# VH-VL binders against Probable pyruvoyl-dependent arginine decarboxylase (pdaD): the designs that were tried, part 30

Target 1, 139 residues: Probable pyruvoyl-dependent arginine decarboxylase (pdaD), of Prosthecochloris aestuarii (b4s6j7)
Amino acid sequence: SIFPPQCERISVEEGLKSLSPGEITFAVMARNSTNEHGRLIASSIGVALPADESVYGYLSEHHPYGQTEEQSGEYAEDLAATMLATTLGIEFDPNKDWDEREGIYKMSGKIINSFNITQSAEGQNGLWTTVIACAVLLP
Below, E stands for the ipSAE of ESMFold2; O stands for the ipSAE of ESMFold2 at other seeds; V2 stands for 0.75 times the mean of E and O plus 0.25 times the DockQ between their complexes.

## First folded at step 17 (VH-VL; framework fv_temelimab)

Design p5 (from y2 with light chain Q27E E54Y; at its last look DockQ between E and O 0.16; V2 from the best seeds 0.00; counts 0 for: pae E 8.8 > 2, placed apart)
Fold by ESMFold2 at other seeds, look of step 17:
Structure p5 (fold): chain C 139 residues (1-139), chain A 122 residues (1-122), chain B 106 residues (1-106)
Amino acid sequence: as target 1 above (139 residues)
Amino acid sequence: QVQLVQSGAEVKKPGSSVKVSCKASGYTFTRYTMHWVRQAPGQGLEWIGRIIPILGTAAYNQKFQGRATITADKSTSTAYMELSSLRSEDTAVYYCARDSYWLRSYYGMDVWGQGTLVTVSS
Amino acid sequence: QIQLTQSPSSLSASVGDRVTITCSASEDISYLAWYQQKPGKAPKAWIYKASSLYSGVPSRFSGSGSGTDYTLTISSLQPEDFATYYCQQYNSYPYTFGGGTKVEIK
């Protein structure tokens, strides 16, 4: 997904203060669940912020089985940042590690930052476990 | 249930082309890189190339550059590998294999198709 | 291109034996996987990043190594472990495989 120009990351606390009941708000959600004992689940949202105030940013979602919180978050963040880099015409080698490609994207001067929001858990037999990650766009 | 189902066996003459299909199901097709690997009878494994479906970009082992074409159809969740100018040494089982990552591989190729035997003979 | 030399090419062992397979790379790598293949079947993902077992792989399997030298070990060979094992580097294109090690029942 894309999001409008000039967005900044704010805390949940700050975001809640700026919302009024009845306002229309757009949200992106990643959700995952399991009832299998020992199964790793995660839900991640990746975010990439462009430097140009006229350019849309990118959001990604990822909800894997068998990945750690770090693996899932990095996946989502990499996807968002790389899609933005592709849109901006930044050249990169697809076979380089995320750490190296992140450096290239930032050195380009076209991508300010990227980050992820991830929730993870391990399933317990016979009990449904659900993890959710959300991004909410504020007016 | 993640599954890769390949097209059936083919018998080809030297100089012709073959196009093998790989239908993916049980996952978001565009979120995982797809590889093609072959194995000649009684021999080891050889990487042909891969496609990143979300970007639509393919990369090839130089050995196959100019003869192999790897494509993906996102609307049908199907990857294709076409090999032209076939020779008898191209006789092999051809596999599609899903990477566990969307771009470069970090966790290897975790799901494999059943294989497609391509026999090149006169 | 990175070459992988796998040793031995074949071995014969009894149930319960400890089996060690080596894979040597022509240059330092950070990404090495192992696959198990039985006759007439597709390869199965077995180990990734040298030492991490795929889901469903028995704990008697282990992988180790870094740089150029890598090892797959089966601590106590079972009847279902008779197969061919391939190492594979996914550090750089073209991805390459070792020649395989066929593990046979004695």
Scores: ipSAE 0.411, ipTM 0.815, lowest interface PAE 3.2, mean pLDDT 90
Fold by ESMFold2, look of step 17:
Structure p5 (fold): chain C 139 residues (1-139), chain A 122 residues (1-122), chain B 106 residues (1-106)
Amino acid sequence: as target 1 above (139 residues)
Amino acid sequence: QVQLVQSGAEVKKPGSSVKVSCKASGYTFTRYTMHWVRQAPGQGLEWIGRIIPILGTAAYNQKFQGRATITADKSTSTAYMELSSLRSEDTAVYYCARDSYWLRSYYGMDVWGQGTLVTVSS
Amino acid sequence: QIQLTQSPSSLSASVGDRVTITCSASEDISYLAWYQQKPGKAPKAWIYKASSLYSGVPSRFSGSGSGTDYTLTISSLQPEDFATYYCQQYNSYPYTFGGGTKVEIK
C-alpha cells in the first residue's frame, strides 16, 4: 500500500491521543496462524519511507512460515522498498541496493529509510497460535 | 532439491521470436530474483535481464531493451524470456539463474538452469 | 557499464600447482562473484562477495581483493579443477562478466 508524502512515524500513545470519534482511518494488517508443534510463524509490516518528503511511501505485508522474527522483518522491508520502486518506475534490486553501513536503501541515488513491525511465535501441538502485526495511518 | 529446468532447444529463422521457459522447484519461487544470461558458442557470458516474480517487474540490459521480454507465472513457478527480431548473432545457449532476494545475504547467482540452445539460421 | 578484464585468458598447469587468476574492474566495486564452467555444462556458483566459498566448494579455492583488483587462487590444482573460470560483478546494472580464464592440463 502507498501512503502520501510528509507522513511521519508516531508512537502508539501519540496516535491514540490523536484519534477522534467518527474519523475514517486506513489500516494495514498481516496475520498468520499455526497448530503445528515447533512451527515458526511471523507477521510483518514493512515500511519504505523516502528521505525526500515530496515522494510517497509504501507499506508491505508478509506472513511466513519458518522465518525468524528478524528474517521476516527484513524481508518485509525489502518488499516495501521493491514495491515502492515499482510504483515509481525505477529499477531496483534490494539485495544489491542496500547500504549496510548506513542502514538505508539507495534507489537510483535516492535515499529510502525503512523499518518493520513484526510479531512472531512458535506453535504448540493441537493449539491454534495466531500472530498479528498492524499499522494505522492517521489523517 | 533446488532445480531450474528449462525448455528444449529451438531452431529459428531470422526476424522471428523465441520464448524460453524456466521452471523452478524445491524453493519458494517468489522469494528469489530470476536472471537470464546467454553464452554464444565459444564465447563468454552476457547478462540479459532479471525479474522479481512477486512484483512481476523486469529490468533489462540496455542492449536488449525493446527486444527482450521477461515474465513470471507465480502459480506455476515458471519464468519466461522472449527475444524478438532474432538475428544470427543471437545464436547462443540461454540460461536462467536465481539470485538471492533476501536483503543482507549478498549472494550471486547460486543456481543455474541447464541451458537452452537457440539457433538462428536461414 | 563496468568492464571486467580477466588475466590470463588461458593457462596450462600441472596437478599440484598453485594457480592464480586475476579480474580487474574498470571502477571500484563491492560485489564480485566467480563461476566455474566445464564444457557443455552450465556455470556453477563458486565464490560470492569476492572471498566467500559456496557450500561444497573445496577449501583449496580462495578469493581475495577489493576495489578494482580481485583474484581467485587454487592452492594445489586437482584433475577436477580443469575448467573455465569467470568473474562477474553484481555491483550495478548491467551485470557484467569477465572474458573467462581457461585452466588446462600441462
Scores: ipSAE 0.012, ipTM 0.565, lowest interface PAE 8.8, mean pLDDT 86
ESMFold2 (binder alone), look of step 17: mean pLDDT 93; pTM 0.951

Design p6 (from y2 with light chain Q27E N91R; at its last look DockQ between E and O 0.29; V2 from the best seeds 0.00; counts 0 for: pae O 10.8 > 2)
Fold by ESMFold2 at other seeds, look of step 17:
Structure p6 (fold): chain C 139 residues (1-139), chain A 122 residues (1-122), chain B 106 residues (1-106)
Amino acid sequence: as target 1 above (139 residues)
Amino acid sequence: QVQLVQSGAEVKKPGSSVKVSCKASGYTFTRYTMHWVRQAPGQGLEWIGRIIPILGTAAYNQKFQGRATITADKSTSTAYMELSSLRSEDTAVYYCARDSYWLRSYYGMDVWGQGTLVTVSS
Amino acid sequence: QIQLTQSPSSLSASVGDRVTITCSASEDISYLAWYQQKPGKAPKAWIYKASSLESGVPSRFSGSGSGTDYTLTISSLQPEDFATYYCQQYRSYPYTFGGGTKVEIK
């Protein structure tokens, strides 16, 4: 998924004040479910933002089993940043860890930030547990 | 339920080759790096190499350069490690281990296969 | 490549003792993991990023360190902690492991 140019992140509270009932907009959703006792689930959206505000950023989705909230969110950020780096033609070594790749991206001057939105839970036997993370693009 | 299941034990002659399989289940195979690590009897752990399955890109410890071949079959969620020109020093338990794929931080090799004993004897 | 030196290579301690295992790197590293291995079993992920406990690891375990010097500490040794502990760097290839520290319970 694509983060449109000239957009900025706003809070959920601020965003809800801007939405009208029945309005059509774009959303990216990550969803995960389990009915197994003790199963860790998470849903994450990762975002990577380019330095050039006229260029699209990227959103990723990740819905793992067995990851903590932190692990899931950081994975989603890495996915988004990797997609953006590929689109921008930034040289990267996929065999290097995230911190080293992030340094290369920053030295390029083309990627300025990343963040994530994550929900997590642990399943309970006989009950469906669902987690959802969502990013909504406002006009 | 994340699981890595390896092929069974092998007895090999010096100079031959062995190919160990590692079948993954319970997760998206292409989103994680697969490592191969061995442990000689009574010894420590030694990294052989790894593959990034979605890219098909393998990297190797220089010690095994020219002898090890690591591959992945995305359709069966299976990784393979082949070691050629076997010698008695290659007798070890060979493990596959899952690792995080392109993470902001590395969380370790969190899931390991049960190990495959390869014995090289005359 | 980065060499990891663990100390001691083995130790014996009593239930309730505080146990400290060290891991020294030949150069500055950003990321270090610890694994626990029992005889006949595969290693288990124990600590990542030097100080973060894996899920299910008892709180008596802790990790610390930065740069070249890292430690794993067991605050009150229990009988089930008998194992060999390995440190591992994941800053650069080839990934390398320490030589291991075998912990025996008296």
Scores: ipSAE 0.006, ipTM 0.577, lowest interface PAE 10.8, mean pLDDT 82
Fold by ESMFold2, look of step 17:
Structure p6 (fold): chain C 139 residues (1-139), chain A 122 residues (1-122), chain B 106 residues (1-106)
Amino acid sequence: as target 1 above (139 residues)
Amino acid sequence: QVQLVQSGAEVKKPGSSVKVSCKASGYTFTRYTMHWVRQAPGQGLEWIGRIIPILGTAAYNQKFQGRATITADKSTSTAYMELSSLRSEDTAVYYCARDSYWLRSYYGMDVWGQGTLVTVSS
Amino acid sequence: QIQLTQSPSSLSASVGDRVTITCSASEDISYLAWYQQKPGKAPKAWIYKASSLESGVPSRFSGSGSGTDYTLTISSLQPEDFATYYCQQYRSYPYTFGGGTKVEIK
């Protein structure tokens, strides 16, 4: 998914203070569930922000089984940043590790920030466990 | 319902080429890497290469470099593998297999096509 | 290129037996998968990251190992477990497979 230029990460608390009725432009949710004992689950939203205010940023979502919170968040962030890098024509090797590619993206001067929002859990037998990560875009 | 459906069996003469198709359904084709793996009769598995459909870039096992061409058509959610200069040793079942994620593989090749038998005989 | 050596190449065992299959890598790897293949069928994802079972895989299966040495264990062999099992590394290209271990019920 894409989002309008000039969006920035804010806390839920700050976002709620900024809301007026009927003001939400877009909402993105990543959801994951399990009832399997010991199954790792996560829900992640990745965000990549361009330096050029005329270019859309990217949102990604990811809901894996068997990944840690860190792995899930990095995957989502990687996806968002790499999609933005592709749109911007930044040269990179897709087979290199995220750490190396992140450096290339940021050294380009065209991607100013990337981050993720991740919730994770481990399932317990016979109980449904659900994790949700959400982002709401404000005009 | 994730599914990979491959083209039918082929019989080819030495020196010719074969192009196997792999039609994906039930998932977002561009969000996953597609691999090609072959298995000669009674033998083990051999990785040919892969394509990342959103980037359009392929990578090959050096053994097949120069003979294999892997492509993807995003509009039809179909991957292709073409093998040229066929020899009798290329007789095998050819599989497409979806990688679990588009860039950093985590779950391995989680969904496989049914296989396409290619027989190279005079 | 990372070479994988499976042992044994084949085995026969009785229903209820404990079966162990090994996969040895030519260098340290972190990402190893196991596949089950029945005659005339495509391989089926079985274990990923050495020890995590794919969805629907019976709990009698387990995977273990680190570095260069990995195992797949069937704690109590069942008739439906007749198959060939392959290990595969997915740490670096070219991805490589072990030679396979054919499990037969005697």
Scores: ipSAE 0.006, ipTM 0.609, lowest interface PAE 10.4, mean pLDDT 83
ESMFold2 (binder alone), look of step 17: mean pLDDT 92; pTM 0.942

## First folded at step 18 (VH-VL; framework fv_temelimab)

Design q1 (from p4 with heavy chain A59E Q65K; at its last look DockQ between E and O 0.03; V2 from the best seeds 0.00; counts 0 for: pae E 14.6 > 2, placed apart)
Fold by ESMFold2 at other seeds, look of step 18:
Structure q1 (fold): chain C 139 residues (1-139), chain A 122 residues (1-122), chain B 106 residues (1-106)
Amino acid sequence: as target 1 above (139 residues)
Amino acid sequence: QVQLVQSGAEVKKPGSSVKVSCKASGYTFTRYTMHWVRQAPGQGLEWIGRIIPILGTTEYNQKFKGRATITADKSTSTAYMELSSLRSEDTAVYYCARDSYWLRSYYGMDVWGQGTLVTVSS
Amino acid sequence: QIQLTQSPSSLSASVGDRVTITCSASQDISYLAWYQQKPGKAPKAWIYKASSLESGVPSRFSGSGSGTDYTLTISSLQPEDFATYYCQQYNSYPYTFGGGTKVEIK
């Protein structure tokens, strides 16, 4: 997914102050569930913010089994940032690690920030466990 | 639930081409790199190449460059591998394999198709 | 192109034995995986980044190594561990596999 120019990250508390009852907004959600004992699950949203105020940003979602919170978050963030980099014509080697590519994207001056929102859990036998990550776009 | 279902066995003549399909289900097709690997009877594994469906970019083992073509149809969640100018040494089981990552491989190829036997006979 | 040499090509062992398989790379690498393949089946991802177990892999399996020398160890062999094990480098294209090590029951 893309999102409009000039967005910035704000806290949940500040976002709630900006909302009125009945207001409609756009949201991206990642959801994951398991009823298997010991199964690792995660849900992640990745975000990439362009430096150019006229350019759209990117959101991604990822909901894997068997990945740690860090692995899942990195996946989602990498996807969002790399799709933005592709749109902006930033050259990169697809076989380089995220750490190296992140540095290249930042040095380009065209991507100012990327981050992820991740929730993870481990399943319990006979019970459904669900994790959700969500990003809400405010007007 | 996550599945890769490949097309059926093929018997081909030398000099012809084969196109193997790999239909993905149970996951978001564009979020995982797809590899093709083959295994001749009684032998080891050989990497043919990969496609990153969301970017549409491919990488090939140079051994197969010029003969192998890997494509993906995002609308049907299906990857294809076509091998041309077939020879008897191309007789093998051809696997599609989903990478556990969307770009480069970090965690290995975690889901494999059932394999497609391609026999090249005179 | 990075060549991987596995040793031994086959071995025979008893249930409960400690089994060691080696994989030697033709140059230094940072990304090495192991796959398990049973007869008539597709390979399964087993170990990634030399030492990290894939989800669901029994703790009796371990991987170690760096640079050019890598090892897969089974601390106490079980009947279900009968298989061929392949190392694979994903450090550089083209990705390459070792020749495989067939583990058989004595």
Scores: ipSAE 0.290, ipTM 0.757, lowest interface PAE 4.3, mean pLDDT 88
Fold by ESMFold2, look of step 18:
Structure q1 (fold): chain C 139 residues (1-139), chain A 122 residues (1-122), chain B 106 residues (1-106)
Amino acid sequence: as target 1 above (139 residues)
Amino acid sequence: QVQLVQSGAEVKKPGSSVKVSCKASGYTFTRYTMHWVRQAPGQGLEWIGRIIPILGTTEYNQKFKGRATITADKSTSTAYMELSSLRSEDTAVYYCARDSYWLRSYYGMDVWGQGTLVTVSS
Amino acid sequence: QIQLTQSPSSLSASVGDRVTITCSASQDISYLAWYQQKPGKAPKAWIYKASSLESGVPSRFSGSGSGTDYTLTISSLQPEDFATYYCQQYNSYPYTFGGGTKVEIK
């Protein structure tokens, strides 16, 4: 998915102050579920933003099994940043670790920021456990 | 290369106001949150509030609400903090500090201005 | 408001000593930073997200903790480490700081 130009991340608190009841807006959602006892699950949204405010950024979603919250979030962020880097023609080695590639992307001067939103859980006793991560685009 | 440069020291009378400036350079001003923090002589750090420059929205520590006004000028990459109805206990060094809100404040306040001493005395 | 209590408020230690500073939050938090401040200077960002060192911070520094209890450790104190260290939560507004821990070298 794409991140519209001239949009900025704000806190949930700030976003709620800006919302009008009944307004329709766009959202990106990642969802994951398990009924297996001990199963790690996560849902993540990754975001990558270009330095040029007029250019689209990217959002990704990731819903793994067996990853920690940190691993899932990093993967989602990596996906979004890599999609943006590819679109912008930034040279990189796809086999390098995220930290090394993130450095290349930032030193290019074309990707200014990346982050993730992640929720995780561990399944219990055959009960369905669900985790959801969302990003909502405010009008 | 990232810099926050604040206005110079000020001496004020009780009951007056002060406006401290913080000029940012070396980064995209509108993509970061600007905080204001003060430190009374020999004391700890106290958060005053913050502004998100592109939105113009503010949050204040309740103890300063009604006296503190934080603004930003996007065209000059400058944030301002005005404190009114000054008292002697407002004597402090006032800092601006950049927050990486793009990362959900994951990195905290990563760059600080040099500080502005405001002395309130009769 | 989330209160942060640092302990001790001051300490004296010798070069080479292991130093531990604690920061206790009044409720669970996820985002805690540490700052180093020398007299007459602005605070410097030192540690973010409880355990991640800022660029240029010596490896003898470490941070740990989660929930309500956090620590900053200096494994082998050096002369340049004397300063006041502050913890700070950036979990929710208003942001709050611990009272500070002044580290003095004997």
Scores: ipSAE 0.000, ipTM 0.528, lowest interface PAE 14.6, mean pLDDT 83
ESMFold2 (binder alone), look of step 18: mean pLDDT 92; pTM 0.945

Design q2 (from p4 with light chain K49A E54Q; at its last look DockQ between E and O 0.15; V2 from the best seeds 0.00; counts 0 for: pae O 9.9 > 2, grease 19 > 18.9, SAP .505 > .496, placed apart)
Fold by ESMFold2, look of step 18:
Structure q2 (fold): chain C 139 residues (1-139), chain A 122 residues (1-122), chain B 106 residues (1-106)
Amino acid sequence: as target 1 above (139 residues)
Amino acid sequence: QVQLVQSGAEVKKPGSSVKVSCKASGYTFTRYTMHWVRQAPGQGLEWIGRIIPILGTTAYNQKFQGRATITADKSTSTAYMELSSLRSEDTAVYYCARDSYWLRSYYGMDVWGQGTLVTVSS
Amino acid sequence: QIQLTQSPSSLSASVGDRVTITCSASQDISYLAWYQQKPGKAPKAWIYAASSLQSGVPSRFSGSGSGTDYTLTISSLQPEDFATYYCQQYNSYPYTFGGGTKVEIK
């Protein structure tokens, strides 16, 4: 999904104050479930944002089995950055364009910031366990 | 168990095309980059190109300009490499190899298919 | 494209010898891997990021180097180490391989 230009990240608490009952809003959701004992699951929303706020960014969904919270979140960020590059027609290789020292992507000379929202769990005793990560766009 | 299983050997005439398949199992196919590498008899390794299956985006070695086409079918977890206008110099074993797509891990091409011999003669 | 030059192209050594294989890049790179290949088999991932051993690789193997000069070392050669070793850069496209070094056991 597209991250609209000029949008800003806000806390869940602050966002809830801006909503009234019955409003319709857009959401991006990643969901994962397991009933398998010991199964690692995660749900991640990855976000990739150009430093230029007038340009749109991208959101990704990722819901793996067998990845840690950190692995799932990092993969989701990489996926968002890759999708952003594709929609902008920019060459990008996530294996080459990540600058670990700066904590940013550098794709075709553009600096891309990223973050993720991830929830994880381990399944137990044949019970259904579900994890959800969600981003809600406020009007 | 992570596994890449390739289609069988092919014998082709000059000027024809070949399409080699690589079926992945034991991992989430769309989350890893797939590379194609070839090796002529008694020779070294040569990178052909790669595909990122979730996006369908490709990159190619310019040596194969206009002749190689790499595709992926996400529903069957299968990558394909088609090489057209075959010459005798294209006789080689063709490998698919999985790359760690995950941004912060640079493990290289960690799992390889068994190889597909393509012979171009007569 | 980045050329990788391996040296030597082949060598013969005795069990227990220290063996050193070099790989020189035509320009500065940050990412280099090594692969082992036995006759009739697919290449096998051996060393990544110049110096990190892949899972299951014996500790007698080591990798080192930076910039343009890289080395694979076998501290005490064993009969099962008979193979051809390739370096490969994954710094930039096209990915390229060295010409290979065939290691033969006397």
Scores: ipSAE 0.006, ipTM 0.585, lowest interface PAE 9.6, mean pLDDT 84
Fold by ESMFold2 at other seeds, look of step 18:
Structure q2 (fold): chain C 139 residues (1-139), chain A 122 residues (1-122), chain B 106 residues (1-106)
Amino acid sequence: as target 1 above (139 residues)
Amino acid sequence: QVQLVQSGAEVKKPGSSVKVSCKASGYTFTRYTMHWVRQAPGQGLEWIGRIIPILGTTAYNQKFQGRATITADKSTSTAYMELSSLRSEDTAVYYCARDSYWLRSYYGMDVWGQGTLVTVSS
Amino acid sequence: QIQLTQSPSSLSASVGDRVTITCSASQDISYLAWYQQKPGKAPKAWIYAASSLQSGVPSRFSGSGSGTDYTLTISSLQPEDFATYYCQQYNSYPYTFGGGTKVEIK
């Protein structure tokens, strides 16, 4: 998915004040589910924003099994930032870990921000457990 | 339905080259890493290398450096592995395998092709 | 290059037996997978991240370990578990496999 040009992140509370019942908006969702006891699940949306606000950014969706909240969020962020870096022609070593590549992307001056929205849980035997992460575009 | 379908078996002479294809379907080809692994008759598994199709970058096991060439055609969702200067010990089943998430593997090689037997003899 | 040593190379056991196979790495690693391969077939993903079962893998299978020492355990061997099991590190390139453990049912 893309992050539209000239958009900024706002809080859920602030965004809700801008919505009326019956409005139709664009949303991006990541979801994951399990009914296995002890199964670790997560849902993450990663976001990467370019320095040039007239250019689109990237959103990613990641819904792994067996990752911690931190691992899942980092992975989603990595995916979004690396897609943006590729689009912007930033040179990087794909075999390096995220910490090193994140530094390269930010030092390039072309990617100013990345973040993630992550929810995680551990499954309970015989019960469906679902985790969801969402981002909503406001008019 | 995620599927990797490989080209058919080949018989080659020593000193020649072989190019094995791996056609992917049921997923976004450019968002996953493609690996090549071989298995000589009665032997274990040996990693040859991989390509990250969206980046076009490759990495190779040093054992195959200079002889193996891995490529991808994004428009056809097909990966290729070419092995040159063939010798009898290159006789093996060659597999393509998809890695779970690109760039950094997490789930391991979760989907494998059916394998391509390459036999090197005169 | 990280070497993986599997033990035993083969074993024969009865239905219902508890089976343990080991995989030792030549250095500390963070990522290890297990694959099941039946004769004439491609390997199948079985366990990832040392201990996480792939979807559809029976709960009688478990994986454990960290650092250099890893195990795959079958709590109660079934006839369909006849196969060769490979460990594989995906910590760093080149990716490497263990030599395999062939499990035969008596």
Scores: ipSAE 0.007, ipTM 0.609, lowest interface PAE 9.9, mean pLDDT 85
ESMFold2 (binder alone), look of step 18: mean pLDDT 93; pTM 0.951

